# Designs tried in a protein design chat: VH-VL binders against q9h9l3. Part 273

Target 1, 176 residues: q9h9l3
Amino acid sequence: PRKMVAIDCEMVGTGPKGHVSSLARCSIVNYNGDVLYDEYILPPCHIVDYRTRWSGIRKQHMVNATPFKIARGQILKILTGKIVVGHAIHNDFKALQYFHPKSLTRDTSHIPPLNRKADCPENATMSLKHLTKKLLNRDIQVGKSGHSSVEDAQATMELYKLVEVEWEEHLARNPP

## First folded at step 13 (VH-VL)

Design E27 (framework fv_unasnemab)
Fold by ESMFold2-Fast, scan of step 13:
Structure E27 (fold): chain C 176 residues (1-176), chain A 122 residues (1-122), chain B 107 residues (1-107)
Amino acid sequence: as target 1 above (176 residues)
Amino acid sequence: EVQLVESGGGLVQPGRSLRLSCTASGFTFSDHYMDWVRQAPGKGLEWVAEIRNYFNSYTKYYAESVKGRFTISRDDSKSIVYLQMNSLRTEDTALYYCARDEFDSGYYFDYWGKGTTVTVSS
Amino acid sequence: DIQMTQSPSSVSASVGDRVTITCRASQGISSYLNWYQQKPGKAPKLLIYDASSLQSGVPSRFSGSGSGTDFTLTISSLQPEDFASYFCQQANSFPRTFGGGTKVEME
């Protein structure tokens, strides 16, 4: 079954010196890259650092943002029971305060065949930007106005599809 | 409780126009793609049109038989999807269903209205 | 357009029978195939989506299989409420197209 989605989250700095990463945007796309969810999310704590250069988040985005507790419920309803693809996805799950089963998790920053196709060391952690440029000949995360989590989620799904058949076979033989 | 209620059907002469409406309730309408599917008396199902949601630019698709004559639109503030039908032909006679299009695992019509009847006859 | 050929067009069956309906696409549609049930005077009801996923609330006696061009809907042990028409539908590309339907009738 194609119960598979890709996720990418943006975080802002909260807590002392803005060192705590709090969820501030989440994008989820289906297998074909159609957007299932894309909302700005209001953290329960005061935002100290928007980290705009990377997150793309500004004060204006918080005005009508969905409160964290509500957003989390909406997101988890989409993710539950599905194969979830992400890049360094443990960061996204941490920001969501959520545990997704390893058997249904696919992390494109940790798929040896994907790195091999990109002429990178199999066990190295390569950035989403690098893999997308090498394998899809596409530039993402361009400019200094922050990343698009929609763009990142779409790129992540496309990268996974390049190795989906061989990686699913590997996981069937070698369960996580 | 998810509900879809169609209205606007009726008896009309060839060449005339009708506008169908489908009022949705019980879910976040703005998150879903919406489709129109018709069924001629005693016949099978025929997909007519789809309108995507805000996240996907309200993209519209039409069956070849209705292209240029029918227009799909939506009003998210009222939770209504419309089908404007111009230059109606006798072949357009059918029960018209509104359907909610779920797209999280493939694309599928998980809820349907009861339909509104359109009869094109002289 | 992708043509969906559904067979048989009708089948006479008894309660407890295994019923199999097939659907063939004129070109590859991966797993983007859905199955709907329609009872007389009623709107269609989703049974199976994405070729093999059972819709919530649908009895487990219904199952779907297949990928690419050939798909099957199976009712393992027909019940009285299952006498109805069944339609397959491809969602791979536009326009979306339905099979001609299969009427499962008592006899």
Scores: ipSAE 0.728, ipTM 0.878, lowest interface PAE 1.2, mean pLDDT 93
Fold by OpenDDE, second read of step 14:
Structure E27 (fold): chain C 176 residues (1-176), chain A 122 residues (1-122), chain B 107 residues (1-107)
Amino acid sequence: as target 1 above (176 residues)
Amino acid sequence: EVQLVESGGGLVQPGRSLRLSCTASGFTFSDHYMDWVRQAPGKGLEWVAEIRNYFNSYTKYYAESVKGRFTISRDDSKSIVYLQMNSLRTEDTALYYCARDEFDSGYYFDYWGKGTTVTVSS
Amino acid sequence: DIQMTQSPSSVSASVGDRVTITCRASQGISSYLNWYQQKPGKAPKLLIYDASSLQSGVPSRFSGSGSGTDFTLTISSLQPEDFASYFCQQANSFPRTFGGGTKVEME
């Protein structure tokens, strides 16, 4: 069986109006929730909007941030060959400019059994915060300091573990 | 040693087209943004265009004065950046520099070519 | 567009003099300000990047300071080879824009 990791990324706004989402932090945890990677990342383009309220990223975090190209290499090395779990993970991959094989990707925002377990419509898109509260009885993304990518990655992994057996069996019968 | 060599300049009439090339050597070309900067005779520097390479995805930026007429492109396999100039105007007359953009420790042009001269005259 | 106002347009100085050039941005550009030196018939050369960082190989008599909208390039003791034109350039936003330049001439 392949090893699993969970990933969560924080993005800042770049481009002329700050509408481009650029990777500014990435956290990766293993199956047990241990942190494998957690770095602030320096975008290749000037940051127009730190989006601090959501991202938790501040200007001081960029002082010693890892350049994007270097960080990307480090992250890809970790992800390669593994099952990657994330929530709305397409955003993370987009920010990384990397797309993991679909067969090795698990998106907790698109797992019907997980929504069912949370008494939500199977085809609905639920937030990580909501699912974590409903299924783990834990509050994440609280306060005004922004999100913690480590906390979010850990929560994502724990949520997936709740439906891992069922979902893996489903995927085995219905490969993407 | 980092080298940038521009070529393609010349004398053309208004409305005509010209294609500039900049051949780079001495560094990993694909890792760097590339820019064109021009300088009219006896005048200051004017940024023209920039092309960024995000792992084989390209983003291009242009000065308003050349938008719609100039196209910046690059061939990373050949370490060349191009500037296709269409609908040339007399005010486009200038020495055109290609410059390497460094962005890891800041956003600055750390290396410049010697330039190629473009003269647009009727 | 961000306009860069550079002053003075020209300055006469002697060897050994302290020379100060200023650059003002029409809006905040944080520390994304670079300084270049250009000698007649030559391409520009990077001196200072990120407002105050000295480019490798540039003499220590050159220094930069400032943040936000006001920036300064200082030559602590002018040398014969320093007679040239100097340009500031903002790298905060597109389009990239340069100051009008400052010509440092021999008195």
Scores: ipSAE 0.000, ipTM 0.578, lowest interface PAE 11.5, mean pLDDT 92

Design E28 (framework fv_unasnemab)
Fold by ESMFold2-Fast, scan of step 13:
Structure E28 (fold): chain C 176 residues (1-176), chain A 122 residues (1-122), chain B 107 residues (1-107)
Amino acid sequence: as target 1 above (176 residues)
Amino acid sequence: EVQLVESGGGLVQPGRSLRLSCTASGFTFSDHYMDWVRQAPGKGLEWVAEIRNKFNSYTTWYAESVKGRFTISRDDSKSIVYLQMNSLRTEDTALYYCARDEFDSGYYFDYWGKGTTVTVSS
Amino acid sequence: DIQMTQSPSSVSASVGDRVTITCRASQGISSYLNWYQQKPGKAPKLLIYDASSLQSGVPSRFSGSGSGTDFTLTISSLQPEDFASYFCQQANSFPRTFGGGTKVEME
């Protein structure tokens, strides 16, 4: 396989009424799903809303969390020069305050052939949970204690691998 | 500067034990998988064992020829990977290399130590 | 276990020659194939990983190709420092296995 990783981030609410999404956990996996990075990350701003139902982040996770500036440096070293796969990946890059080249970015929420395989409208934005259930016959994000970004990153890589050959061919003919 | 320094080799009798150590420096040791690879005198390379990092639950893997006799372990606080070798056989005679296993783009040994010699003889 | 068959076992070559070494896996290993160089009395050195990715600091005369079961290491114009042994290694499955090696000798 190519130099390719999958990423999933968890965000907490900071700023007025917790409306700002700040990075609080990041998981990165290699092509086979091995974990390259998985750290809780301490936002530089006060956390107003842990969003625990979805993020899985609790106050205790912040005690020994890696400061944002340090974590960002570690993460960017892993991502630079690689094809980065994610689901609605714009949100992850925004939380990282990072620009990744479009030519090296793969967003499983915007790959028409993937939706087609799942019997979903090609131009719809489907959730990671839905695509994983339909195409991998696996339930993720189960329960009310929050999502696992490792589980989500692994599912995202497996979903991309289902369409990798045809989508890379498409991108070679139609560069972003 | 990435460095891997093996130690603990020597001459031992069949059936005895040896513990090899590999001290790492110049990188974040805890982020990497670590492997042992051996080479018998005048022969090719043979992979022996791997230990994964904390993110991957310190999972261990062994070559069939050493399974049940050798144990790979690590101490991230000291940046050391170990190979405990029990019930040594003459066919275990080799130069033992410690290698850093990079796994971001495939799986590959990007840095090797100079090796430590193990001779199993009566 | 995946057997790695490497050929030739040795080759005599002159400076400036194109040298080709092949490696065949007993079952499909995708692109999980690495190439190492070893000089007498020295530890192996990584040349190519993931079948075709050139390791940083390795001269561009070295290249790798192949996928699945058949792989090739090519040295486009042999230099004096390239006389050494070369080993392929599969990283698709455990146990990890090496080819038998190819010794590149001066003619």
Scores: ipSAE 0.732, ipTM 0.890, lowest interface PAE 1.3, mean pLDDT 93
Fold by OpenDDE, second read of step 14:
Structure E28 (fold): chain C 176 residues (1-176), chain A 122 residues (1-122), chain B 107 residues (1-107)
Amino acid sequence: as target 1 above (176 residues)
Amino acid sequence: EVQLVESGGGLVQPGRSLRLSCTASGFTFSDHYMDWVRQAPGKGLEWVAEIRNKFNSYTTWYAESVKGRFTISRDDSKSIVYLQMNSLRTEDTALYYCARDEFDSGYYFDYWGKGTTVTVSS
Amino acid sequence: DIQMTQSPSSVSASVGDRVTITCRASQGISSYLNWYQQKPGKAPKLLIYDASSLQSGVPSRFSGSGSGTDFTLTISSLQPEDFASYFCQQANSFPRTFGGGTKVEME
């Protein structure tokens, strides 16, 4: 169970109208919340929209940012062979242009027991912010400075730990 | 090949200071936590201090027996971890090991140096 | 602080014997328990991490078990090179603490 990491990524807008979500920061934490990785990442294409309000990414962060291809290699090395926990994690994997095995993936936005514990509809998609407040009594993503991917990754891991035993048993009986 | 080489040990009088160094090679030093562990002659192992990496704000931890007297630090550009020992006591006499701390899947010391001897005597 | 009580302090055994060493924590440490081997004049060597994971290169005759407060290191068939001291270590909280050690001696 400790061969588990949580990931959270921040994306900026690229492409003609900034509609393409490109990886600009990635944070990975271990089971105990220690940070294994936290880097700003330079997309291969020109950034049209920093989405600073949400991403927290500013132009100055890109000055010494790690090139995408290099960062991707570093991140994949950390993820390989581990259970990867995230919230709406398909977005992170899409930005990484990488897909982790489904059997080793845990998405806290799609765990009915977690929603139930938070007194939310089991089939609803709840935000990380809401679940964290309800279940951990902690405020994340506050202010106008944008998200902290480290904070979000840590919160995601803590949320999963609340339902880990039950969910792992469920998955064992119902493998994806 | 991972290597850890301690240096700086010696004979000192009580109340004096000494700085130990551990030079690392064969791995990405800046990615790892580093620890000092000591062993008094004929005795067991005693954890002394830990320093974490850049991602974890270089946070430090100390054994109660050395708090306020010892300081662990690191220079990632040189791949060196230090142990500044002030106000040394006779009970600080030991072989001091530098150890690499793996924290990816658990916390354990997977590589150790050969140690450097510190003797505190009047 | 978490105290680690290791037993026995010493054990006499012969080649081929099954040797069992126990370590008890003063409070729950989950599976954050490591085992080290130390030979005279040498640095400790990691054997088992996270209670039951065998370190790469360590012979399969070594195994670890346990969780919470009670842990065991087992050598299924003692070999001549296994005569040494063994230490448990908890990594659950600070300060990190070691057991008192067990010396495995030749009978």
Scores: ipSAE 0.862, ipTM 0.932, lowest interface PAE 0.5, mean pLDDT 96

Design E29 (framework fv_unasnemab)
Fold by ESMFold2-Fast, scan of step 13:
Structure E29 (fold): chain C 176 residues (1-176), chain A 122 residues (1-122), chain B 107 residues (1-107)
Amino acid sequence: as target 1 above (176 residues)
Amino acid sequence: EVQLVESGGGLVQPGRSLRLSCTASGFTFSDHYMDWVRQAPGKGLEWVAEIRNKFNSYTTRYAESVKGRFTISRDDSKSIVYLQMNSLRTEDTALYYCARDEFDSGYYFDYWGKGTTVTVSS
Amino acid sequence: DIQMTQSPSSVSASVGDRVTITCRASQGISSYLNWYQQKPGKAPKLLIYDASSLQSGVPSRFSGSGSGTDFTLTISSLQPEDFASYFCQQANSFPRTFGGGTKVEME
């Protein structure tokens, strides 16, 4: 397998009215879905909204969480030089305050062949939950306890693998 | 500097037990898979066992030849991986290596200890 | 179990020679193939991982290629320190298995 990983981050709300999305958990998996990294991350700013229904993050997760600056360093060491797969991945990179080369970035929310396989409009932005159900026959992000970023990263890698050959060929002919 | 130091080898009679230890230093031990690989005198390499890291629930895997007799375990607080060897047979005679197992780009043993010798003989 | 057949078992070569070692898997293993070097009385040392990725600190004269079932390790210009045994290893499935080894000896 390629030097390829999948990432999914969970955000909490900081700043005025909790409108700022700050990194609070990051999961990274390898090509086969083995977990390379999975840590709760303590934002440098006060958390005003845990967004628990979506993030799955609660106050107790912050007690021994890795400080943002340290976590960021660990994460970037894993991502650097690799093809990074994510879903709406610009949100993850923004939370990490990180720029990953476009040529090494794969966003499963913007891959036309993947939408086509799911019987969705090629240029629509479909949710990870919807694509996973349609293409992998698996329900993710269920219940009221929040999402699992490990589960989301694993699903994202599996979705990408469905179109990997054709999409890599497309990118080779049409470099970003 | 990554270092792996094995210990616990020796001469033992068939049917007895030995516990091997491998002390790691120079890296974040808890983030890595750890493996044992053995080499019989004048022979090639044989994978023995794997223990995964905390992110992957410390799951274990064994070669068929040792399944049910050997147990791999780890203590992340001390940076030690162990191999408990029970019901030893003469064919278990080998130099036993501890290896660090990277899994970010494939699966591979990037650092090895110098090994500890186990001789099973009457 | 996936069987790894390595050839040749031994090869005699001179400094400056191009040396090629092959490894064949009994089943497809994608690119989950690693190459190790072992000198007498020493532990194995990783040379190449994931079929073609050169390990940090390993000289550029070493290269790996292949995918699926057929793999090759090449030493483009053999040096005195390269006389050693070489082993391939598959990491596609359990148990992990090694080739029988190739001894590169001085001609």
Scores: ipSAE 0.685, ipTM 0.866, lowest interface PAE 1.3, mean pLDDT 92

Design E3 (framework fv_unasnemab)
Fold by ESMFold2-Fast, scan of step 13:
Structure E3 (fold): chain C 176 residues (1-176), chain A 122 residues (1-122), chain B 107 residues (1-107)
Amino acid sequence: as target 1 above (176 residues)
Amino acid sequence: EVQLVESGGGLVQPGRSLRLSCTASGFTFSDHYMDWVRQAPGKGLEWVAEIRNFFNSYTTYYAESVKGRFTISRDDSKSIVYLQMNSLRTEDTALYYCARDEFDSGYYFDYWGKGTTVTVSS
Amino acid sequence: DIQMTQSPSSVSASVGDRVTITCRASQGISSYLNWYQQKPGKAPKLLIYDASSLQSGVPSRFSGSGSGTDFTLTISSLQPEDFASYFCQQANSFPRTFGGGTKVEME
């Protein structure tokens, strides 16, 4: 395989009324789903809202969490020069305060052939949970204890692999 | 500077045991898969065993020729990977290399130690 | 187990020659193939990983190609330091397996 990884981040609420999304966990997997990185990350700002139902983040995870600046360096070292796959990945890059080249970015929430394969409108933004159930016959993000960013990154890579040949050919003909 | 230093080799009789150690330095040991690869005198390379990292549940894999006799393990606090070799046979005679296994772009051994010699004879 | 057949077993070459070594897998291994160089009395050194990716610090005269079952290592212009043994290795499945090696020796 190509130099390709999948990423999924969990964010907590910081700033006024907890409306700012700050990185609190990041998981990165290789092409086969092996975990390259999975750390809880301590935001530099006070956490107002853990958003636990979605993030799975609790106060105890922050005790030995890696400070944002250190975590960011580790993560960027892994992502640099690689094709990075994610779902609604612009949110992850924003939380990382990072620009990844569009030519090396693959967003499974905006791949028309993937939606078509799932019997969904090509222009719709479908959730990771829905696409994974429809195309991989697997339930993710189950229950109310929060999402597993490892599970989400693994599902994202598997979804991309279903359309990889077709989509890479499309991108070669129609560069982003 | 990445370094891997093997130790524990020696001359033993068939049926005996040896434990090899590989001490790593210069990188975050706990992030990497670690492998043992051997080379019989004048022969090619033979993969022996792999142990994965904490994120991947310390899963272990073995070549069929050593399965049930050899055990790979690691101590992340000391940056050491071990190979416990039981019921040694003359065909286990080889130079044993410790290798760091990168898995970000395929799976490959990017750093190797100098090896430790194991001789099994009567 | 995936058998890796490497050819030739040895090749005599002169400085400046183009040297080609081939490796064939008994079943499909995608691009999970690596190439290593070994000099007498030394540990192997990684040259190419994932079939075609050049390892940092390795001279550009080394290149790898192929996918599936057929793979090639090419040295475009052989240098004195390139007289060594070369091994391919598949990383698609367990057990990991190596080719038998190719010795590149001076003519």
Scores: ipSAE 0.725, ipTM 0.885, lowest interface PAE 1.3, mean pLDDT 93

Design E30 (framework fv_unasnemab)
Fold by OpenDDE, second read of step 14:
Structure E30 (fold): chain C 176 residues (1-176), chain A 122 residues (1-122), chain B 107 residues (1-107)
Amino acid sequence: as target 1 above (176 residues)
Amino acid sequence: EVQLVESGGGLVQPGRSLRLSCTASGFTFSDHYMDWVRQAPGKGLEWVAEIRNKFNSYTTKYAESVKGRFTISRDDSKSIVYLQMNSLRTEDTALYYCARDEFDSGYYFDYWGKGTTVTVSS
Amino acid sequence: DIQMTQSPSSVSASVGDRVTITCRASQGISSYLNWYQQKPGKAPKLLIYDASSLQSGVPSRFSGSGSGTDFTLTISSLQPEDFASYFCQQANSFPRTFGGGTKVEME
């Protein structure tokens, strides 16, 4: 179980009209919530929309941000060989231009036992904020200052731990 | 090659102060937690203090036996971890080790220095 | 504080012998248990971390097992260079605590 890490990324808009989601921050925590990685990341393309309300990213954060290629290397080194936990994690992997093995991936937005525990429909896609409130009695992503990727990664890990035993057994019987 | 080199040990009287240093090399110092562990002559190992890295707000932890008297700190620009020891007691006499702490897949001390000797005697 | 009770305090053995050292925690520590080897005049050396993971470069004759409160370090076939002291250490809670140690001596 301690070979698990949780990841959360913040993205900004690049490309025409800012419709391309580019990695601008990445946070990784271990099984106990200790932060393994937390860096602002400079996209390779010009930022059109910081999406500050959601991302929390501001122009000042990009002044000393880690170039994408360097950051990607650092992040991949941490993830390699680990079980990676995330919420709607396909978005994070897409932004990273990296795809972790499915057998080593855990997406808290697609775990029916977790939804059941939160009295939600098992096949529904619930937000991290909602699940965290229902199951951990904690408010995240509050205010207008944007999300905290560290906070979100920690919440994701804590949520997964609630159903870890059951879900790991399920996966063992039904490998992806 | 990972290396940890302790210094600053010596003979002091009770109530005096001493500052230990541990110089690290061969790895990215700023990414790791650092700990001090001591060993009294002919005795076992005793954990003393931990300091975490920049991602974890440089949080510190202390053994009860040294709390309020010892302070662990670090200078990432120099790759050094310190142990400021105040109000020293005879029971603080020990070989003091600096250790690198891994915390990605558990918490363990994978590299140790050779230690520096602290002797507190009247 | 979590107390780590290590046994035996000393053991006499011969080359080729199977040696078993146990460590008991006063409360559950999951798998946050590490084993170290220390030779006279030398710093401790990590052998096993996370209860059963073998540190890189450590011979395969060393193994660790256990979870919760009871843990075991096993040397399947004792070699001349294995005569030393061994310590367990819990990393579940603060303060970090060590067992009292086991000295493996030549019979």
Scores: ipSAE 0.894, ipTM 0.940, lowest interface PAE 0.5, mean pLDDT 96
Fold by ESMFold2-Fast, scan of step 13:
Structure E30 (fold): chain C 176 residues (1-176), chain A 122 residues (1-122), chain B 107 residues (1-107)
Amino acid sequence: as target 1 above (176 residues)
Amino acid sequence: EVQLVESGGGLVQPGRSLRLSCTASGFTFSDHYMDWVRQAPGKGLEWVAEIRNKFNSYTTKYAESVKGRFTISRDDSKSIVYLQMNSLRTEDTALYYCARDEFDSGYYFDYWGKGTTVTVSS
Amino acid sequence: DIQMTQSPSSVSASVGDRVTITCRASQGISSYLNWYQQKPGKAPKLLIYDASSLQSGVPSRFSGSGSGTDFTLTISSLQPEDFASYFCQQANSFPRTFGGGTKVEME
């Protein structure tokens, strides 16, 4: 209902030994999980490591992929002024070279009530896969063909909705 | 800058077919859901059909009164959404609007065309 | 189907008046409610989406509130260009349904 979207990005390795994470796919979903954006993105730097096991990105996905500068503009138009939900979302914002206001950012890897519902330590950083299995009884990131950023973004939104009322009240009393 | 232009309306006999078109410009058509909404003379608004974007597999939805008779489709290469109307009835007489369905913050029709008139009469 | 009931069906008002239009859903629709303005011979225009979000370019005298089943559109100080019909619409479930409309007429 609010101006709220969920995002998940896939990164490939660029730079020395492929240690730099560069954006190669981005998926954004609305509150109900409908897909607002899902494009493969061509990094401006040479791809050293596709990290296919995790990213699902292969060389063929880079054919006709949207150039980074154009994709970034499209993505930022969707995110601006909205509450953006993600899991370990700092990594996504870093790959986008983007600063999103902390007051409008929700990171499901750092929401103590969510861990509590999953019977996990409140201060631990739990994986999206674990929280989704525990709380939604759903297996994501299955197999070795890489992750689906659409699936991950949808799961992230559903996880946030489990604690939305409680967490928004907490943030109103304890602004970041 | 966003424009939706409907065409294809006219006078038809009951039981006949008519195809409406809506040509869009000024935005990335393929990213948006598109809807048809009708308004009978002197009456209120009635939602008819929706077609989703490429990211949601072009899924379609219909009002019960038109299911099996109407088909919504789109051609993203031409930026056109269509409404194929078969087995027309007198109660289908209305002004038919094409609308862009924004879905980033709820679901809402932020741009409408001027409409095209369909009159079903014997 | 979710039925949307608007009241009043019509209201006579003067420039500067505060006008309130209500919309009731037959079942819960969260905040998935939109408000449209329609002038004679013209297409509807979006005013408010998601119950309370003001559409860009719409004057701030228009505001929306409510959630669940009861919703309100308020025009804080009616202007000459505001004499029109107003419709609510739920987007919670299919089929999408509209209220019967409210005519705001000059007294």
Scores: ipSAE 0.740, ipTM 0.886, lowest interface PAE 1.2, mean pLDDT 93

